# VHH binders against CTO1 family protein C17G9.12c: the designs that were tried, part 14

Target 1, 274 residues: CTO1 family protein C17G9.12c, of Schizosaccharomyces pombe (q9uue0)
Amino acid sequence: MLYIVDFDETITTYDTIHLLAEAVNKPEEWSVISDKYWQEYLAWREALPHSTTLTSYLPLLGGSRYLEEASIKRIEKSQYFSGLSEGALDNIVQLITLRAGFVEFINALVPDLRVSKTIFHVLSVNWSARVIEQTLLHHTDLTADLLCVHANDFDFDTSTNTTNGRILARNASSLLMNSTDKVREFRRIVQTDAVSSPLNVVYIGDSPTDFGCLQISPISILMRSNQKYYDILSRFEDVQLVDISEFPVQKAVPGKKIIYTCSDWCAIQKAFLA

## First folded at step 6 (VHH)

Design b38 (from a1 with Y101M; framework vhh_7mjh_2)
Fold by ESMFold2-Fast, scan of step 6:
Structure b38 (fold): chain B 274 residues (1-274), chain A 118 residues (1-118)
Amino acid sequence: as target 1 above (274 residues)
Amino acid sequence: EVQLVESGGGLVQPGGSLRLSCAASGFTVSSNYMSWVRQAPGKGLEWIGRIYTSGSTSYNPSLKSLVTISRDNSKNTLYLQMNSLRAEDTATYYCARSQWMRTGSDYWGQGTTVTVSS
């Protein structure tokens, strides 16, 4: 089995990107940066055309990359994250709450991970691969040698162990900002890990940045963190949503991509590890 | 399941005041960035303001003197206080949960309509 999994609101109960900003503790500077992004996001969202299929919707989501890139450039220019320490990031780890069943699921996989019978990757648009890695190490039986995290990360000065404020790709070919970027990395992971063995590939995610991977993965699971995303996917003519308790579906509807749904990792463990 | 339900809209006379409420369920308001956004008939979306996890607020400079955003963590509810209402404030008002760096990561209510008319 090859698992490729989103982090924010899939493994965690809440989005954690804003915790990075709070760790800097400069709320007035952050409000200027955050408010500018929010205004640009609203303008982009307002201009987004209607789509009747997931296939036609995905290219439209790719258009968000321009505003994400502009936002990251503004953050770097302001040097907002400059001087942020490893200790400040560790404090964020203490604030992160994981979804029910995730720790038990991962701990059950560790023996198979050690012999490469199962492979587990995290694929995230988060700005701190370090926070993701530390969260996994702190809460689970995963060791550093078993971590495969594909995300963005801050550029650390190794002499001071603080950031210079730049955001760089970590274990990815370029910055991870939207669904199109995640599809690129998903394909690269699958090609690398599946070359010699017919592994079943499972993608697990919760939001529009995951929609491309959910479309192309052999097995796709939507974590139901937001009813809106379930509703969006349910309206697409080329998608069939099925509760994970029905896995595996014996007969697929022609022309529709099956995406399994669940609310926690207990349901995933029951479907895949029972 | 995540839901946002706005209430408190209605008909108000020019110069009047109104407080809108947004009841959240399925998540904690104090753990998220929360925004108020409005849309006047035939116009685009206009950002009003935002409250951060710290409780700090920021506002559209064009509206800062006219509005106040607050929350009651015990009720998991967001508020928008509006004063000195004008005909131009006639709009559908939405509350939204939004976080950074995720296309479509926002959660929106259905909106509540405010009409300013004599």
Scores: ipSAE 0.366, ipTM 0.718, lowest interface PAE 3.3, mean pLDDT 87

Design b39 (from a1 with Y101H; framework vhh_7mjh_2)
Fold by ESMFold2-Fast, scan of step 6:
Structure b39 (fold): chain B 274 residues (1-274), chain A 118 residues (1-118)
Amino acid sequence: as target 1 above (274 residues)
Amino acid sequence: EVQLVESGGGLVQPGGSLRLSCAASGFTVSSNYMSWVRQAPGKGLEWIGRIYTSGSTSYNPSLKSLVTISRDNSKNTLYLQMNSLRAEDTATYYCARSQWHRTGSDYWGQGTTVTVSS
């Protein structure tokens, strides 16, 4: 089995990007940066046309990349994250809580991961691959040699152990900002691992940045973090949402993509490891 | 189950004041960035302001001095106080849980309608 999994609100109970901003402890500067992004995001979202299919909706989500890139550029120009220490990022790990069943699920996979019978990747638009890696190492039986994290990361000066304020791609061809970027990286991961060892591929995510991967993955699981995302997917004519307790569905409806749904990792473990 | 329910809208006369409430369930408002947004009939979304996890607030400059955002952590409720209301303030008002860099990750209530008219 090849697992490719979103981090924020899929593995974690809350979005963790704001914790990165809070670690800098400059709330007035952050509010200016955050407010500008929020205003631009609302204007972009409002301009989105109505879509009756996931297929027609996905290209519209790709348009967000310009907004995300402009935001990161402003953050870098302001030097907001400059001087942030590795220790400050490690302290964020203590504030992160994981979804029910995740630790048990991963720990059950570790023996198969060690012999490459199963492969587990994290694919995230988060700005700190370090925080993702440290979270996994702290909470689970995963060891560094089993970590496959594809995300963004801060550019650290190893002599000072602090960031220079830049955000760079980590284990990805370019910065990961939206659904289109995640699809490109998903395809790269699958080609690298699935060609050499034919495995079933599972994508697990919770939000619109995951929708492209949910459409193209052989097996797709929506973690129900937000009722609105379920509602959006449920209205698409080319999507069929099925509770994971009914996995695997024997006959797909022609023209519809089956996306399994769950609220925690206990349900995933029961479906795949029972 | 995540839910946001706005209340307090209605008919108000020009120059009047109104306080809107947003009751949250399934998550903690103090642990999230919370925003107020409005939409006038047939027009676009307009951001009003936001309250951060720290409790600090920021506002649309065009509306600053006319609005105040606050929260009651014990009631898990967000508030929008509006003063000196004008006919142009007629809109449906939404509260939203605003997430950074997760396009579409905001959760919105159904909205509450404010009509400013005599």
Scores: ipSAE 0.302, ipTM 0.670, lowest interface PAE 4.1, mean pLDDT 87

Design b55 (framework vhh_7mjh_2)
Fold by ESMFold2-Fast, scan of step 6:
Structure b55 (fold): chain B 274 residues (1-274), chain A 119 residues (1-119)
Amino acid sequence: as target 1 above (274 residues)
Amino acid sequence: EVQLVESGGGLVQPGGSLRLSCAASGFTVSSNYMSWVRQAPGKGLEWIGRIYTSGSTSYNPSLKSLVTISRDNSKNTLYLQMNSLRAEDTATYYCARSQWYRTGSFDYWGQGTTVTVSS
């Protein structure tokens, strides 16, 4: 099996991006950055046209890249994250809580990961691949040699081990900001692993940044972090949502993409491992 | 299923104080980034401030001296304390669950509570 998995609210119970901003402890400066992003996001959201299919909705999600890129450029120009240490990022890990069953699921996979019978990748729009890596190392039996994290990361100065404030792609061809970016990286991961080890592919995610990968993955699982996201997908004529307890569905409805749904990793473990 | 219900609005005279409440159900406020946003008649949305999971707060610089955001984790409720109210503070006030950089996400909003400042 090849697992490609979102981090925030899929592996974690809650979004962790705000913890990165809090680690800097400059709330006045952060309010200027976040307020500008919020205003741009609300304007973009209000302008979104109606879509009856996931296929027609996905290109509209790509339009958000302009506001995401503008926000990251403002963060870099402000030097907001400049001087943040690796240790300060590692301290965030203790504030992160994981979804029920995730630790047990990963620990059960480790023997198969060591012999490349199963491969596990994290694919995230988060700004700290280090926080993702340290979270996995702290909570699970994963060792550094088994980590495959595709995300953004801070640009660290090797002489000081602190960030220069820049945000760079980590194990990705370019910055990961939206659904289109995640699809690009998903395709690269699948092509690489398909050549060396042809495996069944499972994508697990929870939010609109995952919708493109959920559309194209052979097996797709929606982690129900937010009822709104379930409702959006349920309205699409080309999507069929099925509780993971019914995996695998024997007959798909022609023209519909099956996306399995669950609320925790216990259900995933039952469907795939036991 | 996720619900945010604001309360505490009403008519208040200039210079007065008011505390708005936002009761959340279907999720935990202490584990989410929570915001207060307002909309004056005929104007766009204006962000008031946010409370982080740590309990730290950030405010719109133009409003920082006039407002305080807090929460009661045991009641799963968010609060907005407003002091020295002016006619310009007349607006519908919304509490919202916000995530900074989730593209295509539709943040949860309450129905709003109206504050009218007039003598």
Scores: ipSAE 0.012, ipTM 0.366, lowest interface PAE 8.5, mean pLDDT 85

Design b56 (framework vhh_7mjh_2)
Fold by ESMFold2-Fast, scan of step 6:
Structure b56 (fold): chain B 274 residues (1-274), chain A 119 residues (1-119)
Amino acid sequence: as target 1 above (274 residues)
Amino acid sequence: EVQLVESGGGLVQPGGSLRLSCAASGFTVSSNYMSWVRQAPGKGLEWIGRIYTSGSTSYNPSLKSLVTISRDNSKNTLYLQMNSLRAEDTATYYCARGSQWYRTGSDYWGQGTTVTVSS
């Protein structure tokens, strides 16, 4: 089995991006940056055209890249994250809570991960691969040699081990910002691992940045972090949402992509490891 | 389960004041960035303001002198105080949990409360 999994609100109970900003402890400066993004986000969402299919919706999600990129450029120009240490980022880990069943699920996979019978990747638009890696190391039986984390990361000065304020891609030339970016990385991961061994591929995510991967993965699971995302997917004529308790569905409705749904990792463990 | 329930809307005369409430359950408001957003009939969404975990606030410059955002941590409730109301303030008012920067459709919103400013 090849698992490719979103981090924020899929593995964690809440989005962790705001914790990165709080680690810097400059709330007035952050408010200027975050408020500008919020204003741009609301305008973008209001202007979003109607779509009856996930297939037609996905290109529209790609259109958000300009506002994501503009926001990151404002952050870099402000030097907001400059001087932030690895230790300060590690302190965020203590504030992160994980979804029910995740620790048990990943710990059950570890023996198979060690012999490469199962592979587990995290694919996230988060700005700190380090926070993701430290969260996994501190809460689960995963060891550093088993970590496969695809996310953005801060640009650390190797001499001081503090950030220079830039946010960089780890495994690609461009940042992971939206559904299109995640699809590109998903395809790279699958191509690399599938060449070595035929594996069933499972994508698990919760939000629009995951929708492209949910469409193309052989097995797709929507973690129900937000009712609005379920509602968006349920309205698409080319999507069939099925509670994971019914996995695997023998026959899909013609023309529809099955996306399984769950609220925690206990349900996933029951479906896949029972 | 995360829930946001707005209340306090209704009919108010021009020049009047109104205080809206947003009761949160399933999470702690003081641990999150919280925002107020409104939508006038037939118009788009307009950002009103935000309160940070620190308790500091930030407002839409067009509305700053007319609104105040606050919270009561003991009641896990967010408030929007509005003064000197005008007909153009007629809208459905929503509270929202934070901004989810890289999940552009993932803001958690309440159902809204309607404010009508008229005689």
Scores: ipSAE 0.021, ipTM 0.440, lowest interface PAE 6.7, mean pLDDT 85

Design b57 (framework vhh_7mjh_2)
Fold by ESMFold2-Fast, scan of step 6:
Structure b57 (fold): chain B 274 residues (1-274), chain A 119 residues (1-119)
Amino acid sequence: as target 1 above (274 residues)
Amino acid sequence: EVQLVESGGGLVQPGGSLRLSCAASGFTVSSNYMSWVRQAPGKGLEWIGRIYTSGSTSYNPSLKSLVTISRDNSKNTLYLQMNSLRAEDTATYYCARSQWYRTSGSDYWGQGTTVTVSS
């Protein structure tokens, strides 16, 4: 089995990007950056045309890349994260809470990960691969040699133990900013790790940045972090949402992508590891 | 399960005041950035303001003199105080768990509460 999994609100109970901003402890500067992004985001969402299929919706989501790129450029130009230490990022790990069952699920996989019977990747638009890696190391039986984290990361100067404020891709071909970027990296991972068993690929995510991967993965699981995302997907004519307790579905509806749904990792463990 | 439930809307006279509430469950409001957004009939979404984890607030400059955002951590509830209401403030008001960046995280929204300003 090849697992490719989102981090924020899929593995964690809450989005962790705001914790990165808070670690800098300059709320006035951050409010300027974040308020500008949210004003632009709301205007963009208002302009989105109605879509009846996931297939037609995905290109519209790709249009958000301009907003996300502009925001990252503003962050770098302001040098907001410049001077942030590794220790400050490590302190964030203690504030992160994980979804029920995740630790048990991962710990059950570790023996098979060590002999390459199963492969586990994290694929995230988060800005700190370090925070993701430290979270996994702190809470689970994963060791550094088993970590496969594809995300963005701060550009650290090891001589000062601080970041220069730039955000760089880590274990990815380019910056991961939206659904389109995640699909590109998903395809790259699958090509390297699953060429002999493409039907054994599982993508797990929770939000619109995951929708492209959920559409193309052989097995797709929506973590129900927000009822609104379930509702959006349920209205698409080319999507069939099925509770993971019914996995695997024997008779798929032609023309519809099955996306399994769950609220925690206990349900995933029961479906795949029972 | 994350839920946001707005309440306190209704009919108010021009020049009046109104306080809206947003009850959160499934997460802690003090640990998240929370926003208020409104939509007038036939108009688009308009951002009103935000409260940060620190308790600091920021507002749409067009609305700053008219509104105040606050929270009660013991009740896990967000508030929007509105003063000097005008007919143009007639809208459905939403509370949202806003994320300063879209990323993999979600914008959790309530169902909204309607405010009508008229005599």
Scores: ipSAE 0.121, ipTM 0.547, lowest interface PAE 5.4, mean pLDDT 86

Design b58 (framework vhh_7mjh_2)
Fold by ESMFold2-Fast, scan of step 6:
Structure b58 (fold): chain B 274 residues (1-274), chain A 119 residues (1-119)
Amino acid sequence: as target 1 above (274 residues)
Amino acid sequence: EVQLVESGGGLVQPGGSLRLSCAASGFTVSSNYMSWVRQAPGKGLEWIGRIYTSGSTSYNPSLKSLVTISRDNSKNTLYLQMNSLRAEDTATYYCARSQWYRTGYSDYWGQGTTVTVSS
């Protein structure tokens, strides 16, 4: 099995990007950056037309990349994260809580990961691959040699172990900002890991940045972090939402993409590891 | 299950004050960035302000003197206090869980509560 999984609110109970900003402890500077992003985001969202299919909705999500790129450039120009230490990022890990069943699921998977019978990737638009990696190492039986994290990361000065304020792609072909970027990396991962083995591919995510991957993955799981995201997908004519307890569905409705739903990792473990 | 339920909207006279509430369930308000956003009839979305995990707040400069965002951690509830209301404050007000680096159609927004300022 090849698992490709979102981090924030899929593995974690809460989004973690705000913890990165708070670790710097410069709220006046952060408010200028975040306020400008929100003004641009809300204007973009206002202009989104109504879509009746996931297929027509996905290109509209891709249009947000300009906003994300502009925001990251402002962050870098301000040097907001410059001087942030590895230790400060590691302290964030202590504040992160994981969804029910995740630790048990991963720990059960480790023997198969060690012999490459199963492969587990994290694919995230988060800005700290380090925080993701340290979270997995701290909470689970995963060791550094088993970590496959595709995200953004701060550019660390190796001599000081502090960031220079730049945000770079980590184990990805370019910066991960939206659904379109995640689809690009999903395809790259599948091509690389599927070449020598006929693995079933499972994508697990919770939000619109995951919608593209949920559309194209052979097996797709929506972690129900937000009823509104469920409602959006349920209204699309080309989507069929099915509780994971019914996996696998014997017959799909022609022309519809089955996306399985669950509220925690206990249900995933029951469906895939029983 | 995550839910945000706004309340407190209604008809109010110009110059009046109003306090909106947003009750959260399925997550902890104090552990997240929380925002208030509004949409006036026939207008675009306008960001009002945000409260950080620390309890610090940030406001739209055009609204800063007119609004205050607060929370009650024991009730897991977010508040928006509005003073000196004018006709142009007529809008649907939304409580939202903020994820400023993410984009998409929706982002943990409640159903909204309508405020009408009219004499």
Scores: ipSAE 0.018, ipTM 0.483, lowest interface PAE 6.7, mean pLDDT 85

Design b59 (framework vhh_7mjh_2)
Fold by ESMFold2-Fast, scan of step 6:
Structure b59 (fold): chain B 274 residues (1-274), chain A 120 residues (1-120)
Amino acid sequence: as target 1 above (274 residues)
Amino acid sequence: EVQLVESGGGLVQPGGSLRLSCAASGFTVSSNYMSWVRQAPGKGLEWIGRIYTSGSTSYNPSLKSLVTISRDNSKNTLYLQMNSLRAEDTATYYCARDSSWYRTGYFDYWGQGTTVTVSS
């Protein structure tokens, strides 16, 4: 089995990007940056055409990339994250809480991960691959050799071990910002996996940045972090939402993508590892 | 079940102060980002401010000197203190659970709102 999993609000109980901002301890400056992004995002969303299918909705989500790029450029120009240390980022790990059942699920997979019978990837638009990696190492039986984290990262000055404020693509060809970017990286991960068939790929995510991957993955799971995201998917004529307790569905409705839903990792463990 | 109930609205005189409350049930306020949002008659939603899980706060720059957001974890209640109220502050005020603040701008649970009228 090949698992490709979102981090924020899928593995964690809440979005961790705010913890990155709080680590800098300049709430007035962050408010200006965040409010500008929020204003631009709301204007973009209000201008979106109505869509009756996920297939027609996904190209529209690609338009958010310009908003994400503008926001990152403002962050870099302001030098907001400049001077942030590795130690400050590691301190964030103490503030991160994980969704129920995640630790148990991962720890149960570790023996199969060590012999490559199962592969587990994290795919995230988060700005700190380091925070993701440290979170997994701190809370689970995963060791560094088993970590497969695909996310952005801060540009560290190796002599000072502090950031210069820039956000860089780590192992991807460009920054991971939206659903289109995540689909590109998902396809790369699947293509390089020599041990899994396409039928054994599971994508798990919770939000619009995951919608493209949820559409194309053979097995797709929506973590119900936010009722609004469930509601958006439920309106699409080409989507069928099914509680994961009914996995696997034997008779799919023709023309509909089945996306399984759950609220925690205990339900996933029962469906896949029972 | 998740429920948010705002209270404390009403008629206030210009220059006056008012404290709104938001009682939460079905989840823990201190474990979630929480926002206050308002809507003036005939206008769109305006974000007022947010309190993070850490207890730090972030405000709309146009409102920062006029408002303070706080919470009481023992009562599972969120507060909005407003000072120097103007006629332009007349609106329905909502508290909302904020689960995807920066990336998506979605609020997953809203209260029913409480109306503040600044007049006479």
Scores: ipSAE 0.015, ipTM 0.359, lowest interface PAE 6.8, mean pLDDT 86

Design b60 (framework vhh_7mjh_2)
Fold by ESMFold2-Fast, scan of step 6:
Structure b60 (fold): chain B 274 residues (1-274), chain A 121 residues (1-121)
Amino acid sequence: as target 1 above (274 residues)
Amino acid sequence: EVQLVESGGGLVQPGGSLRLSCAASGFTVSSNYMSWVRQAPGKGLEWIGRIYTSGSTSYNPSLKSLVTISRDNSKNTLYLQMNSLRAEDTATYYCARSGQWYRTSGPFDYWGQGTTVTVSS
C-alpha cells in the first residue's frame, strides 16, 4: 500500500499554521496578516463560477495561486517569521494534537514500512516540513529513516541558525500552495515509488487543497474535518461519497469518482488493517 | 451548543445610523476573536472588522470611517455601530467567531444567521 496523506486537519485535529505564528509571539501582527488573507480568500471564493462537477471545479481552484503568492510575499516583506530558532519550532510540537487512531495506525504500519511492503508519505501546503517531521517522530514509532515529508520549509540563515523570514520549496520545483501543486507532487511520488508488484495508492485529505489528489488517486478518503467541504463534494455530479465502513465498493457508477469518508483513523485502520 | 444570534437590522435612510447586536451563547465572547462580515445582494463576502481578546480592533480600510466594533462582556454580546450609511451598504450582516488560523480551516468557525440592513428611502 502507498499512502499519501495531508497533514493539517487530516493527521492533526486543528490547522497548525497558527501555532507557527504563535512561536513568533506577535498575535496582533499575525491577526493583520491572517485577516488580509481571509478577506482576499472570501472575495475570490464567492466570485467563482458555479460548477456541477469536480472535474470543472479543479481548474478554478488553480486560480487561488495568485492570492496565495500575494500573501506569502506580504509575510516575507514583513519579516514576520524572521529570527526563529530550531528549538522555537520544536516547542510547537508539544501543542499539536492528533486525530483519534492516527498513532495506532502508523505504529501498526512500521514493520511493513521497514521492509518496504508499505510506503507512507505526508504531502502538505504547511510552511514547516520540520514541524511535521518532529510531530511524527515525537508521537509515533517512526524513525528519521522512514520519514517522507513533502512540504514547504522556512529558510535558515547559516550564520545565526535562525530563520530569515523566507518560505521556500523543499521537495517541489515551486512552493506547495494549492490543489494543482499537490497533484503535481502526488504524481511525482507515485512515479518514484515504482515496485515490482503494484501497490494500491491511497490519498487521505480533508479540504479543497486535497480535491485534485482525491480525484486522481485510485483510493481516496475524505477526513470530515469540516461539514462545508463534505457539502461541496456532495453537490458534484461526478462524485459519490461513501462511508469508509462500506469499503471496498464493488461496482462504481460510470463517470463517478468514489471518495470514502471518515471522521478518524480508527475507521481507516478497520477498513485496511483488519 | 455554540450559537450566535444577530439582531438590529432593518430599513434606514441614507446618511442614517444603525447598531447591530450579536448575542453569543455556549462560549465567552471576551475569550475569542470576533468578526463582522457582510454580503451585498449578488456580491461576495466582505470582511468588516475584528475585535481581539484585548479589546483592540482592526477594520477593513475601505470601511474604517463607517463602522465601530465593540462588546459588552457582561451581556456576552458583540456590537457593530454603523454611521453615514449609503445605498451600497445594503447587505446581510453576519457575526462570526474567529481564530488566528490561516489556511484550510479558516478564521471563522461559527457564524450567525445574519441580519439584513436595507439603506433606501
Scores: ipSAE 0.030, ipTM 0.388, lowest interface PAE 4.4, mean pLDDT 86

Design b61 (from a1, 20 letters changed; framework vhh_7zox_3)
Fold by ESMFold2-Fast, scan of step 6:
Structure b61 (fold): chain B 274 residues (1-274), chain A 118 residues (1-118)
Amino acid sequence: as target 1 above (274 residues)
Amino acid sequence: DVQLVESGGGLVQPGGSLRLSCVASGFTVSSNYMGWVRQAPGKGLEWVSRIYTSGSTGYADSVKGRFAISRDNAKNTLYLQMNRLKPEDTAVYYCARSQWYRTGSDYAGQGTQVTVSS
């Protein structure tokens, strides 16, 4: 099995990006940055047209890249994350809570990961690949040699062991910001791993940045972090939402993409590892 | 499951005060970026105020000095104290959990109507 999994609110209980801002401990500066993003986000959301299919909705999500780029540019210009140490980022791990069953699920996979019978990737638009990696290392039986994390990362100065405030793509041609970017990386991962070791592919995510991957993955799982994301997908004529307890569906409705739904990793473990 | 329930709205005269409450269930207010958003008749959504996990707060220019956001972690409740209310503050007020870096939706309540008229 090849698992490609979102991080924030899929593996974690809550979004972790605000914890990165808290690590800097400059709340007044952060308020200015977050205010501007929120204003732009509300304006963009208000203008978003109705769509009857996931296929037609995905191109509309491309507009989010402008919002994300503008926000990252403001963060870099402000020098908000400049001087932040690796240790300060590692301290965030203590504040991160994981969804029920995740630790048990990943620990059960470790023997198969060691012999390449199963492969597990994290694919995230988060700004700290380090925080993701440290979270996995400290909470699970995963070792560094088994980590496959695809996310943005801070630009660390090796001489000071602190960030210069920039957010960089890590092992990718461009920053991971939206659904289109995640699809590009998903295709690269699948091509690389599936050619070398043919596997069934499972994508697990929770939000609009995951919708493109959920559409194209052979097996797709929506983690129900937010009822509104479930509601958006349920409106699409080309989507069929099915509780993971019914996996695998033997006969799909023609023209519809099956996306399985669950609220925690206990349900996933029962479906795939029972 | 996850729910946000607003209360405290009503009819008030210009210059008056109201305190809005938002009771959260299914998640922890203190662990999230929370705020208040309003929608005036015939207008789009406008953010009003927010509170960060650290307790840092921000306000729209239209309400600075008049509104104060706060939370009670023990009661898992978010508040908006509204003072010196103006007719322009007439709107449905929603509390929301924000995911500022992601494109999509936040959890929002059903809203509470605030009408400021003489």
Scores: ipSAE 0.155, ipTM 0.458, lowest interface PAE 5.2, mean pLDDT 86

